# Designs tried in a protein design chat: VHH binders against o26223. Part 192

Target 1, 191 residues: o26223
Amino acid sequence: MKLLWTSQHIKVTVHIDGKVSKMDVLEAIKTRRSIRKYQDREVPEELIDKILDAAMCGPSAVDERPWHFIVVRNREMLEKIPEVHPYGAMVKDAPVAIIVCCDSSLEKIPGFWVQDCSIASQNILLAAHSLGLGAVWTGVYPLEDRVEGIRRLFSIPEHVIPFSVIPLGYPAENPGTRDLFDPDRIHLEKW

## First folded at step 11 (VHH)

Design C131 (framework vhh_7nfr_2)
Fold by ESMFold2-Fast, scan of step 11:
Structure C131 (fold): chain B 191 residues (1-191), chain A 124 residues (1-124)
Amino acid sequence: as target 1 above (191 residues)
Amino acid sequence: QVQLQESGGGLVQPGGSLRLSCAASGFTFSRYWMSWVRQAPGEGREWVSSISYSGGWTYYADSVKGRFTIARDNVKNTLYLLMDSLKSDDTAVYYCAKAVFSDRPKSEYYFDLWGQGTQVTVSS
């Protein structure tokens, strides 16, 4: 065998199911749905890189950007997540999951890491959708039993808080679109 | 039977080269990250290198970067570690492990299947 040198593939061409996505931002926001059924098809590593790049581009309180990500592709590990997360049954059937974490040592203003990690989680969902993938946010924080279960399962240190588990894959369901606009929730000038 | 079996270890002089192999069976090898982990006499386990499903992503401990190359053959269900410019500090038992690993050495990982290990001794 020849000596091989590979990079992290930080500069790659991304193709979505063989085609380039043409979805605009508003279309992506309005048509993104929680996807819990996945094809038995692996997600290319370059798509995960694009999703994580997008996740890190979100606004962050005082630019603290406390997020860290664990990418889980190991089948046996994915199969163990439902044992510590009751609403995470679909994770075992996903080809990959991203665990969004907060490194508390990076926190500059108390409590805003929740907003920071929520923004990162939403960006993961939106980026996945724009790339032809399906994903769902399964909540970990603030449920202490889930936080500690996920921490134990993935050997997460005490100063790091697991926030969400997001399984991803090529969608095997199409729940359709939703009409969620409610003018009664819009107040002009005052409540 | 689900197992990992290492081979290719041995005694080599400093500056030499060895190629380790790990034969995987009983699981869908092409769907898992694979890693090499070593344990020197009297020390804890030290992660050496990891490779993604496709072989497109490879990561190395700073101590071996530029000297070791990890590779895989998904048709033959075999993981490799090509070790060049071996140093006495590389003396250890080398384990093939099935693991989830991020692209950074600081990230956590979990090993759920280990081989029996193969001894590498670098001595003049």
Scores: ipSAE 0.000, ipTM 0.127, lowest interface PAE 17.3, mean pLDDT 82

Design C132 (framework vhh_7nfr_2)
Fold by ESMFold2-Fast, scan of step 11:
Formats: C-alpha cells, sequence, structure tokens
Structure C132 (fold): chain B 191 residues (1-191), chain A 124 residues (1-124)
C-alpha cells in the first residue's frame, strides 16, 4: 500500500507477525501479565536487541545507568538456573532468558542501582509484551544465595550484582486481564 | 550533530537499475531504524522502505515490492536502496530518514532527521 505524506509526520503500516508494534503504551501496561509457559519456538535475535534497547532507555538516578545484561540461550545453562533459583523453574522451559546485572563501579549514589535495575527489568517485560512475547520477572537480589548461585553459574565478576532473571518466549498461556485499580489507595492533598 | 548524506541518484532508462547510498554520521547508526522516502514532482512525500537497526526486518511499499531492496552496513554506517526494474513513475527525489528515537526506531513513528535527497530520473 502506498503511503502518502500530507503532514510533517508519516505513519507506516508494519507487515510482520502479529499486531504487536501497534500496541498503545497504556494498553501494554494494563494487559502485560507474567507468562511462565512458552512455545517451543526460538526468539529472533532482532527482538532481543529491541528489548535490550528499551531496557537501557529507562530513567536512572544521576544518569548512572549501571545495568549490564546477559542473554542466555544455551539449553544446558537454562536448565541449571532452577538449581540456584527455587522459583525459577519455568526458566528451563524458556527459549531464552535475560539476566539483569548491576556494575557496582558505575554506581554514583548508594542504593539507587536497585531502582535503576528494577526500571530496566520492567522495561524488558513491557517491551517483550509489546512484541508479542511473554516474560516473567524472577527475583535474585537481595537474596544472597540466589545472587551467588547466579554469579557462579555465569562467571559474573565480584563487582557485578545479578539483579533479576527474566525468561521470555512466545506465550503458551493466556491469563485473563486484571482489574487492579483501587481508589482507596489514592489520598488527595493529605493522607 | 546528526548528518545523513544521500548519493547514487541519476538518470536511468526504464527497466534500468540504480543503487542509492546514505552515509550516516553523528550518532550510533546501528541503534536506529532507517527509511527511504521519496517525493515526485508535484506530489506529496511517499514512504518507500524501512529497515530495522540490525537489518533483520525490512518493509516495502506495495509500489516497489519485488523491485527494490533495502539494506544496511552497520560497520560502514551506510544505508542502501537497490532499485531494479525502474519505471518512469519512480522518478523522484529520494530521502534517507532516521526514525525519531535516539537509541531505538519504530516504523510507525515519525522521523526526526532527513538527508538533503538525491534525484532519480527514469526517462528514455
Amino acid sequence: as target 1 above (191 residues)
Amino acid sequence: QVQLQESGGGLVQPGGSLRLSCAASGFTFSRYWMSWVRQAPGEGREWVSSISYSGGWTYYADSVKGRFTIARDNVKNTLYLLMDSLKSDDTAVYYCARHLYSSYGKTEDYFDYWGQGTQVTVSS
């Protein structure tokens, strides 16, 4: 289809698998669900790159951006994650996982790296959802046993802290939407 | 400073071929979706083709499908448009355009930087 430009902006219709690239940001936030069952399909490298680019676009305290990412596709390595992360059983069934890490040498304000890596993790979840993938955040930090277990498995240096493990893939489940709005948690002017 | 510089345009006969190039500088080229957009004499701008930052995803206007190929070289920071089986209605100024986001581009977003354009004339 020929797209003519009649203003200073141009809109393009994307012809790829599904309608993922047209998802409104608010819709993405409201419809994202934790996905723990994945199709036996490989996730293209291009989609992982898009997700990681989105992860790095989050706000960061004093622009310290301490995040580093490990992309794990090796089946043997994915199968070892549940051994050091009890609530990461679904990771062994995912085609890929992203480990979000903090390089402590990049931290400028004590403690804010946790918020920075949380923002990066959430951006990964939202970007994955917008691209037609499912993902789930499995917590690593601040549990010392999980931190050291993941560090050992992936040869992570002592000054780098693994924060979260996020398996992702094409979803093999469709959990319903949630109505989470609670006006009792909103206080006007004062508590 | 972001700069996009097109080259490779010219006069060609119907059925001929041309290769357009766009040299990019002043930003991390490998992190952006890029597009080709053309403007024929007396007409509005028409989107031609887009390519993802890795080159793994390409999209084409129906008028050029099967005839044009978009490609990129992230080592040389260069975008290409390979044009085969050219028709008289392909005559236009061809612009290289960067998608809006500084570290990530989308094909549904508007463009934030444009080259100066290169003239393609298909005539006998």
Scores: ipSAE 0.000, ipTM 0.113, lowest interface PAE 18.0, mean pLDDT 82

Design C133 (framework vhh_7nfr_2)
Fold by ESMFold2-Fast, scan of step 11:
Structure C133 (fold): chain B 191 residues (1-191), chain A 124 residues (1-124)
Amino acid sequence: as target 1 above (191 residues)
Amino acid sequence: QVQLQESGGGLVQPGGSLRLSCAASGFTFSRYWMSWVRQAPGEGREWVSSISYSGGWTYYADSVKGRFTIARDNVKNTLYLLMDSLKSDDTAVYYCAKVIHSDKTKPQEGMDVWGQGTQVTVSS
């Protein structure tokens, strides 16, 4: 097949607040940056729905899809996140945050839910970027104090494990892109 | 440091029962999923069973479903495997493992800490 030899560039047309933006998949991956500064502007519910739809489209070990999501818009609740997450200070200034969780009752193979929730988290970051939003992944699992703090703050039941907290909003910064390609990390046929 | 110590293995006749225990230390046991994995002579590792951190959810390999029961005591930091109706095919070294995360496709590769193992032999 011709696709076995050549990289394909897939273009996606995205509507952002009535504005049409075109970003191919590779461009989205290469230009996504962690965004920690947000405009004082509400994110429409429609965009959150699109982001969560994308989050659920990731591959999952034995199709277990153990992810659940908490959408936090309440300012008082957002302001409490930094109290239980030392690197989550930017969350209080975000208009919305998504908490990615694992429902352990849905797990079919032990430990693979971490990969599943990581895939969901990355899809949230890429989808947000493609829609003209900025986001950052702040780690919760496997740090016991953060897991317990987030669980207590959002009344998360015992069988559900908070995995990540992802604040997002319209970006108030543009850090630019990075050249991260390192050929020394690529080995042909053997180490 | 994180440690897992299995016990309770031995020689048993077909149709018999055994109870395996795993004593955990060096981490907050009550916040981690735990698993049992076995390795038969000349074979690779096979996942047997897993239990959620609260004990509310349990999962079993098809080969042991209905015969084995996984349980935990979060006060004693101990994991158990209750084995009933044992078959010669159950002969293996049994390991307990702490579940964290994995970049691999096999269930046993999601475990970051393994115990020493305990030998189970089913023979008359």
Scores: ipSAE 0.000, ipTM 0.106, lowest interface PAE 19.2, mean pLDDT 82

Design C134 (framework vhh_7nfr_2)
Fold by ESMFold2-Fast, scan of step 11:
Structure C134 (fold): chain B 191 residues (1-191), chain A 123 residues (1-123)
Amino acid sequence: as target 1 above (191 residues)
Amino acid sequence: QVQLQESGGGLVQPGGSLRLSCAASGFTFSRYWMSWVRQAPGEGREWVSSISYSGGWTSYADSVKGRFTIARDNVKNTLYLLMDSLKSDDTAVYYCARHIYSNKGRDEYFDYWGQGTQVTVSS
């Protein structure tokens, strides 16, 4: 379709460090960084709703969309996450975290839920960044002890698999961008 | 089929030690969280301790913390409870339980139970 090129330059208005800016999709992808230090500020519910809407817009295998999300704002629960996730120490300092889960009863093609939940997790990170927030993906699946620790902590039923824990907040750090383009990883026509 | 068989209970004096074992069969033991739950005469069930699949994470009831150690051997498909500094209040039937996750209560976390092993702490 002749109008496909115009959708590639959609501008998104974001609030970054008290300033309003315009960020296109490529800029959002290139400048997103893992943020592990957060301001002592609550994230408005409206922004969480926008982030979760973006998460659910990802493609999924055979359109199975197996994702479910737990939004955690309770300080006592956030403080318990590091007890079951050794690399989740920053979660206790975040104002909110999203737990991305797979409901296995919604799975239509075995095994692809991992990719589906990865797509949802990345969309959360990109949407958060576009809205002036910082976030980091902390891995849960496929590490069996983390899966069961998170399951027990958040009353997750057996047919649901916790995939990732993503703390979010207004960033209290500003890491620089990375130039990661490596032409040696691109092969034309053949390996 | 799934079976859990406890052993190692008995009569012990206050301050003594016991090691309980639970032999698991009929399932892939290394893929399940396991717990010890006890029931004293005339009382309800009390959760004692839990251990993750790998043994990397453990938790204990406040009443036994520092005195009991939960452990597992995934090669032998065996769960252990090492009990030190036993008190008369530890007298109970001790059950090995396999976790089935339930989002309701602690008793709803278990799908299979052993037959129990009696621990009596008296002089």
Scores: ipSAE 0.000, ipTM 0.135, lowest interface PAE 16.2, mean pLDDT 83

Design C135 (framework vhh_7nfr_2)
Fold by ESMFold2-Fast, scan of step 11:
Order: structure tokens, then sequence, then C-alpha cells
Structure C135 (fold): chain B 191 residues (1-191), chain A 124 residues (1-124)
């Protein structure tokens, strides 16, 4: 028998259907992986719009919905992100990135914007995956050097806080699976 | 019962086309990588093509790349292999096979469920 994950799988260009895949929510959650290698292929604006719609549907503390999004397609701008984000080297090779931001003027409960923007970021990852794209969350907040660097690059005003940078594109890698279920982390009735 | 049933094989002339189907039952088809594997008389099994749970990933052996297309219909629980420009070297029994783990990004190279196979003969 020949193995399915041979050198041909590693070196062969993956073919992605342009149609949206039908994937149930549990499958999307279970199979989503961080993708850091992207095809040299444009992501249609319609797919970005669907992803951002999904991002805004997340719950937020007291319905404050403090998120704003910057969509970056400009090659020069994408190439500058790694200069201010050391773990964002893959962003320069992505066809597009979304910067998730908090508008602090919309915050109703101090500090909960972090959870709100985390939810929006995760929804972006899941929505991208369900649409046949790959993405990865690169952290900005709470490291102030990254926050200030991203703010400077994108002319973000003082009352807005960049939270995460999420490059995305059609995946050019297929990482292995993860077995993450750990029953020792589940306690019945009490700790 | 859990099973895979192939169909669509037969005798075809060189340069011809065939469409193989594999009907799946007894498991959640949409969660698994599916593959086509062939075996010619007197030879070992040769992997032909694989498709991810959603159809978003496809891979092909170099010997069939550009000539074969793997596809799936998760509503009908059916796997397909569209075979164009067939040559005598493609003569084999074609099996569909299910990977061991659900919702994997890459197959393990291990299959837990195999079909009975369908014979493809490319000859005059």
Amino acid sequence: as target 1 above (191 residues)
Amino acid sequence: QVQLQESGGGLVQPGGSLRLSCAASGFTFSRYWMSWVRQAPGEGREWVSSISYSGGWTSYADSVKGRFTIARDNVKNTLYLLMDSLKSDDTAVYYCAKDLYSSRYKPSGEFDIWGQGTQVTVSS
C-alpha cells in the first residue's frame, strides 16, 4: 500500500474549489487549523464581506459591539506589518489581512472589549475556514510596542486599539490533525 | 452496516473516459477524507487520489495528474473519480477507501473501510 501523505502531497499545489463548501459548525470548529502559507490567488471581496458579517455576529458584553475592522490588500502595507509584529512574518505573503480593532468610545464595561474582539477574531477564523480559506490569528494587544506599531502604520486614532492581525488566503499547506480532548479538564458537579 | 460500494468500471478504449462512483453508508461520510486506490494484476496497491471531508483539498498521484478528477457529493454520500485520456497502464481494480480519522487535514495512510472494487480495463 502507498501512503496518502507522501512527498507528492507536500510538494503538489492544492486545488481549491471556488464554491463555498457546506460544513457543519462542529466540523468547522474541530478541523480549523492555523494556516500560514497561502496561494498566490486573489480572495474575492464577497468572501471578505461574508467573513466580516460573521465577525460582527459574535456576542459582546452588554451588546457593546466595540469592533472595527481594517481590510489590508496593499502589498506595501502588508510587507510592513512584520516590521512591527515579530511573529507576523507570514502576513507579507498573504493576499489580504484583517486588523481587528476596538473603538474604546463604544465600550460600556471597562476591559470586556478584549473578550469581544477575541470573539470577533475567532469568528473570522471559523468563517474563513468554512469558506475554503486559511487564516491565522497573530496577537497585537496587549503588547504595547505592537499596538503602537500597528497604530502608526495604519493611522489608527488614539481612541481605537488594534487587537489582532489576521492574514488569510487560499491555503498552500495542510497541517496535521490535533487530538485535544482531555477528560482530566472536565469536573462533574464540583472541582 | 458500514460499507462502500463502487460502480462505473468496465472496458474502455485507449483515450476514452469513465466515471467511477462510490456509494457510502453506515458512517458520517462528510467527516472523512476519501481516497481512490488501484491495484493492477501482480502489483501492489497504488494510491491514485484523495479528497478532504469538504472537498476543499484534493491530491493526485503524478501518474494521473491532469487526467483524473476526484469529487464528492456530501448530500448524496457519494465519491467520484472522473477518468479522462485513459491508457493501458490505468488497467486495475479501483477501490474507494475511508481514512481512519474524521475531519483530518491530512490522511494517515491508514484505511479502516474499503469497497469491494470495480474493474477498469483499458484495451482495444
Scores: ipSAE 0.000, ipTM 0.097, lowest interface PAE 17.3, mean pLDDT 85

Design C136 (framework vhh_7nfr_2)
Fold by ESMFold2-Fast, scan of step 11:
Structure C136 (fold): chain B 191 residues (1-191), chain A 124 residues (1-124)
Amino acid sequence: as target 1 above (191 residues)
Amino acid sequence: QVQLQESGGGLVQPGGSLRLSCAASGFTFSRYWMSWVRQAPGEGREWVSSISYSGGWTSYADSVKGRFTIARDNVKNTLYLLMDSLKSDDTAVYYCAKHVFTDKPRSEDAFDYWGQGTQVTVSS
């Protein structure tokens, strides 16, 4: 069975560097792509604030909200990330990166912090896209060498777990959108 | 309530082998670094080995490196210590220890001890 979806149910209006952008929520979800090439242009602090606000609006298990964020703009520090994250080479070319962390002391139910931090990471990607920026999620947890490398590099305490590194900036590439809808993955009433 | 139950100790001749097990309950075992700690009569506690929550990272005390192997089964909630080429100096009560955080242990004060321990005696 084929299902039909509409893409114009909800619209969001966002101001980007004094210019108005209009994006449907479904359009934002469907057109977001991983961006690994960035313009040589700084991202305003106001946009980072909006992105982090969106990150903290995610649902979390028993409302534990265990997330902490490190905002990295220092070029020397950005250049060191690829040394401890082999697939983080694009970070050195980004104007800014956000490290999503879990403070385990805020954890109310063991294990659900991974889902909480995943939701926060996805919200960062969607918010960045809605604001005319590009971003990519580079995995840290559960890869133990990357977790330890990032912890040492940013002096992260033992009770805090680095989860993801998300470089972002104004996009210097435009990958086309993907049609990923697969009705064979939808089961009605039973498996 | 956290519970760690050790087993597999006993009397063994020098050069022999033993496999210790620790059955864990009362916490999400797959989320914690686990360690083996031993205590010989009249001595303080000595850290022996640690394993990360995934099993991808292991560390060993210099005294046991190359002879002992730490392993875990997250489906069975069980920690193991495979001891080979045992020496008289390995004689001790072996305790299964849970790290206080889900992360790599950095010091002895970061461990919790919840088991009764299992006695290992290496003698002819």
Scores: ipSAE 0.000, ipTM 0.099, lowest interface PAE 20.2, mean pLDDT 82

Design C137 (framework vhh_7aqx_2)
Fold by ESMFold2-Fast, scan of step 11:
Structure C137 (fold): chain B 191 residues (1-191), chain A 124 residues (1-124)
Amino acid sequence: as target 1 above (191 residues)
Amino acid sequence: QVQLQESGGGLVQAGGSLRLSCTTSGFTFSRYWFSWFRQAPGEEREFVGSISYSGGWTYYADSVKGRFTISRDNAKNTFYLQMNSLKTEDTAVYYCARHIYSSKPKTQDAFDIWGQGTQVTVSS
């Protein structure tokens, strides 16, 4: 069987008779873990393109889509991130990192860009996991020192706000799965 | 209108098995958590087990853990209690109940609809 899918400028053809052999959505959500140790192996540009396509497919408030992305592969630049991000030590060991940014000139509703960029960040983590990669969200906004440090390091203009730094690569660790479901946090009909 | 009805009770010898069913009607089954309770003669109702709306989470009383399994079939609007390795101490009227809220039950007041009960008798 020839199975063709197309998303924006990206298309994939697979030859499968019947069911697609990729991880299903619920499995991806339940098994995704923060990965901070990476193999010494390049991530193909095609996979980065797929991840960013998924990132841009998230919902956004009044469809403002304020996100921009910086893809960092330069080793010298990756090695400087821990200098401005205290919890970013693992970034220097990653083959690539994505910086999620908000272009405030695209913002239509004040403040909702935080939710928009959070959704984009989570989609990056899920897409990476579904493609056999590991990633971790390291927080930038709303910590002013990190925001300004990342801004200066990557020449980000003043109207753009760096939101998160997400290193990714082929995983060199397996932390296992977590059972985090708490039924006491689910209320039917009333609190 | 809204009701729960147990079936599958009866007389069984120690070491045997029974499968109880709770058939529901009058509401959207897939949105609710359900529990099994039992009541032995002269005792208060005792919790047996609970199942989440998806079936992904189950809770059991220590006395039945490893012997009883709760499951559900959302397409059939029915949930089940598979009772294995039955003991004489498991003799009771078994009740199914619908949770008011989609959370682990804190008290018996957390249930709004109850079945009429089905008798399970385990003989030596």
Scores: ipSAE 0.000, ipTM 0.105, lowest interface PAE 19.9, mean pLDDT 83

Design C138 (framework vhh_7aqx_2)
Fold by ESMFold2-Fast, scan of step 11:
Structure C138 (fold): chain B 191 residues (1-191), chain A 124 residues (1-124)
Amino acid sequence: as target 1 above (191 residues)
Amino acid sequence: QVQLQESGGGLVQAGGSLRLSCTTSGFTFSRYWFSWFRQAPGEEREFVGKISYSGGWTYYADSVKGRFTISRDNAKNTFYLQMNSLKTEDTAVYYCAKHIYSSKPKTQDEYDYWGQGTQVTVSS
């Protein structure tokens, strides 16, 4: 049975370095880092629910919203992901992973489902970070071996395409922030 | 188990029309995009057109735009290529193909199943 999401907006406060801090949108974008080491600590279901609510709020081409999500908490299943995804070794150490999928029957405009699922994946990463969690995007599509491996492992139907696997948990590492602004990539009014 | 089979090919004079059919079995037809390809003697396979799962979206190679129409009938597990104003350069073996997923680049490698092909010969 599917969970029914509440329409109420809940205010969330982030705890950073032992302090209660409110993270604004620009701060969240600039300080989010890929996290591959997690505490041995369960992530509450209510936080996963908030993350998935944020994932579904992304813009979508012709409002097709083709995304579906699989939430994986089973340790045995998490341990099998590296067998079909060579760069997903950290997934087995995470308390939970979200698999972002495209239901191709919901596609209205060809090829834009990739952009739709990319937006959903990024929203998962930002929402996790804003809630004090760490996550990393591990790529599945368009690599055929990974797509078919994940499909078989999670009994995903033929018309559904696994796009990304995102392990998440409370971070056990703290990589420094990055200064990525490059003005040479900005062109005024023409190339 | 999975099968695609073309029909409707043959000999036709320039300016004439033919309708090709691709009948399918062994999977849920309504969930997939389908394409037509063709191959002339001594040439590589060329993309002709493709149709979305719903039939709401169609794409054509520039060489056939305005002359060919792709359509589908989900109740019959069949899709079609209506070829009008045929030219001698349309002479080729025509293949139907099933996409692995919804909407991939127009390449042969994006398809998991193919029909055996049907010959279309356009005489001058």
Scores: ipSAE 0.000, ipTM 0.100, lowest interface PAE 19.1, mean pLDDT 83

Design C139 (framework vhh_gefurulimab)
Fold by ESMFold2-Fast, scan of step 11:
Structure C139 (fold): chain B 191 residues (1-191), chain A 123 residues (1-123)
Amino acid sequence: as target 1 above (191 residues)
Amino acid sequence: EVQLVESGGGLVKPGGSLRLSCAASGFTFSRYWAAWFRQAPGKEREFVSAISYGGWTYYADSVKGRFTISRDNAKNSLYLQMNSLRAEDTAVYYCAKHIYSSKPKTQDAFDIWGQGTLVTVSS
């Protein structure tokens, strides 16, 4: 059944062991790490739907929203990705991957689709992390060999550009968080 | 004014060479894939060659090994080096800006076209 959007949303509070356990936005941003090892456990469709909803909530230049998404769960297709993406070896071990694409016919201001699709990709990573999943951004654009390889593999039309491939799953590794705050990169009033 | 202007066409004998140039003005050409198309007398427009922003090239089978497409992003310019010319290469050659993809079956995705330059190859 399709979810029908109205002027109201029903909020459901999830309880874990009698208590609410949720990550706030700053914690999600600061603790998200690239995850390349996944449990042999399927990701529910409901979580993918939540992740894609978050991806589409990003800002875009002049509200052009040029993004399209391909959800890949087929094992044979996931195993073919490393053949056209040299640094995508981990994708074959993921239960699912999302390919973020730009439909160039939807672009209103040339070139801003890169920022639009970058924002969508980052939202996928943050949403996955907030839901207890691990993910990693593997770059496709602007590497033309990877763009054409992914296009051919997934029958992507010529006016659509594959931007990133993001494998996701329940994490089978737990890298520590990073403290990347560098005050030397902050300039007050002038350089 | 946004324009693409082709030059370098002319009359040449079979086996000869020509270099076509395309100058872009009024926009940032270097951000786009670019292509050469041609139209022979009484025939439909056909794809010749395309080049991406980063230099990835695609050629029609009829010109592979004979033509070389190149670009100079700093000069907003596109080039087509044509060698071993044949009578069948006689056509008006058009420069086109493509938003992203340059494959022949997506000519509807080309939004800026030049006026064309005539190439005549005669025995």
Scores: ipSAE 0.000, ipTM 0.130, lowest interface PAE 16.5, mean pLDDT 82

Design C14 (framework vhh_7nfr_2)
Fold by ESMFold2-Fast, scan of step 11:
Structure C14 (fold): chain B 191 residues (1-191), chain A 124 residues (1-124)
Amino acid sequence: as target 1 above (191 residues)
Amino acid sequence: QVQLQESGGGLVQPGGSLRLSCAASGFTFSRYWMSWVRQAPGEGREWVSSISYSGGWTYYADSVKGRFTIARDNVKNTLYLLMDSLKSDDTAVYYCAKHIYSHKPKTQDAFDIWGQGTQVTVSS
């Protein structure tokens, strides 16, 4: 039996007599929002493993898959991220953050690692959302000061480039969905 | 100076109650998860309970569930363990411990700061 949390913040062993449906993929894409406020609650390792599995399933240019991930749960380390990332203030309030990195030694085609790591980052956001978590992508690359700050803070080797910092947790905010479809951006047959 | 100081231990009869306190200083108490860990004579350390930094989340060892309550006061920088229905098996030195990270501890390596301990003796 799996341990679940009640609405009263009590951890309980629960046997669910029923089938749990997952969010439709289109619904997950359309309803995902950046979440910057997190509950004071742990994120189980099982959920992080599922998120990272999804991240590694992304398409990659010539299958180079240059991504590496640092999982940060250390409170003092999370509190230091805003010192090197001006727009990362919310990271110190998250129970965990994932740093998406590129190992440049795995690069087969110049420059495509940026797209590869962007794909991995987006998969983290979608997977987190589908599992009931909230997350936000905070940009590191290509800002040199942030890249070097994060590298020093987490002892990242020179051949590895930190790409994004993604704090995540159970959401403590519920922003409404957005209708972003704009037909003026769709051109038929020609520009 | 970073320190944790326990108090409230003592001798109590089976079925009795005690309230342990842990005074924290030298760090921002409200930013860290805190735990109680005990050590019985001749035994290893046993994790008892944890509380999140806001007090919104608590965890308990199966041996103390329903009998013990962990609480904190972030204004007073104090951690509490309210112990009810005490048993002889609860006899131990009780330590207050500061977490390195925001989750239930898996090993004693989850803690970086420990108190001196307070002795709880449950005897008939």
Scores: ipSAE 0.038, ipTM 0.584, lowest interface PAE 6.3, mean pLDDT 87

Design C140 (framework vhh_vobarilizumab_d1)
Fold by ESMFold2-Fast, scan of step 11:
Structure C140 (fold): chain B 191 residues (1-191), chain A 123 residues (1-123)
Amino acid sequence: as target 1 above (191 residues)
Amino acid sequence: EVQLVESGGGLVQPGGSLRLSCAASGFTFSRYWMAWYRQAPGKGRELVASISYGGWTYYADSVKGRFTISRDNAKNTLYLQMNSLRPEDTAVYYCAKHIYSSKPKTQDEFDIWGQGTLVTVSS
């Protein structure tokens, strides 16, 4: 049978609390917001697996794919993150956080791991949003004190660089969407 | 420090039911995957069921559809509801805690801390 709606847009089928929903990829991109307040509710491991699968599907320079991920659910460890990350206060209230790391031994092109880990971080935010979760990217690299603080806290080896800390959970806030399209930033053929 | 205390075992006829409980203390129960293992006389330890922090479950094929694992994070208690019991279910049942607060990579990453509870399904 012909599925009438499938050819108009890229459609994403997601499971939210066991329910199937359909979301256009452009809608997901446009409606994702940073979420810093979370419900006191656990995030199922199966949703974390789906998010991390999506994170690893990003393009990577020379296909080096240097990313590693630490999934943090332990409340004592989550409560220690604000001690080494000044803008990470919301992490202590999240049910889970993902630390995006670069394994420098996997790096094939010097410096492109930053772009690779940025792509992975954005995919985590989009995937979380598409699954009914909220998340926020808190920056670690290139701030040396945050890098070393997170490294020490999670026993990260010296050849591995913590890039971002992304707390996530079921949203307890709705900041609304933004219309950010600005045609003045588009130049045709030349500047 | 870590304590897991199993209870609810006993003698039951084939086709009967039992509910096992595990009282947990000494760690943040709500942050760990929990599991039930069993060991029959002369056999190795077998993973029966496991449950995530959020209530997602895994079952061994031998018990799927008959056993239900559940947890009460407010009471720090793990349960195993056993229905349609068979003589082959006769074993000591152990409550187990995942060694880390992360998702288990293998079924062997669970630690048994208690003495277990004996379930005997008599012919």
Scores: ipSAE 0.000, ipTM 0.110, lowest interface PAE 18.5, mean pLDDT 83

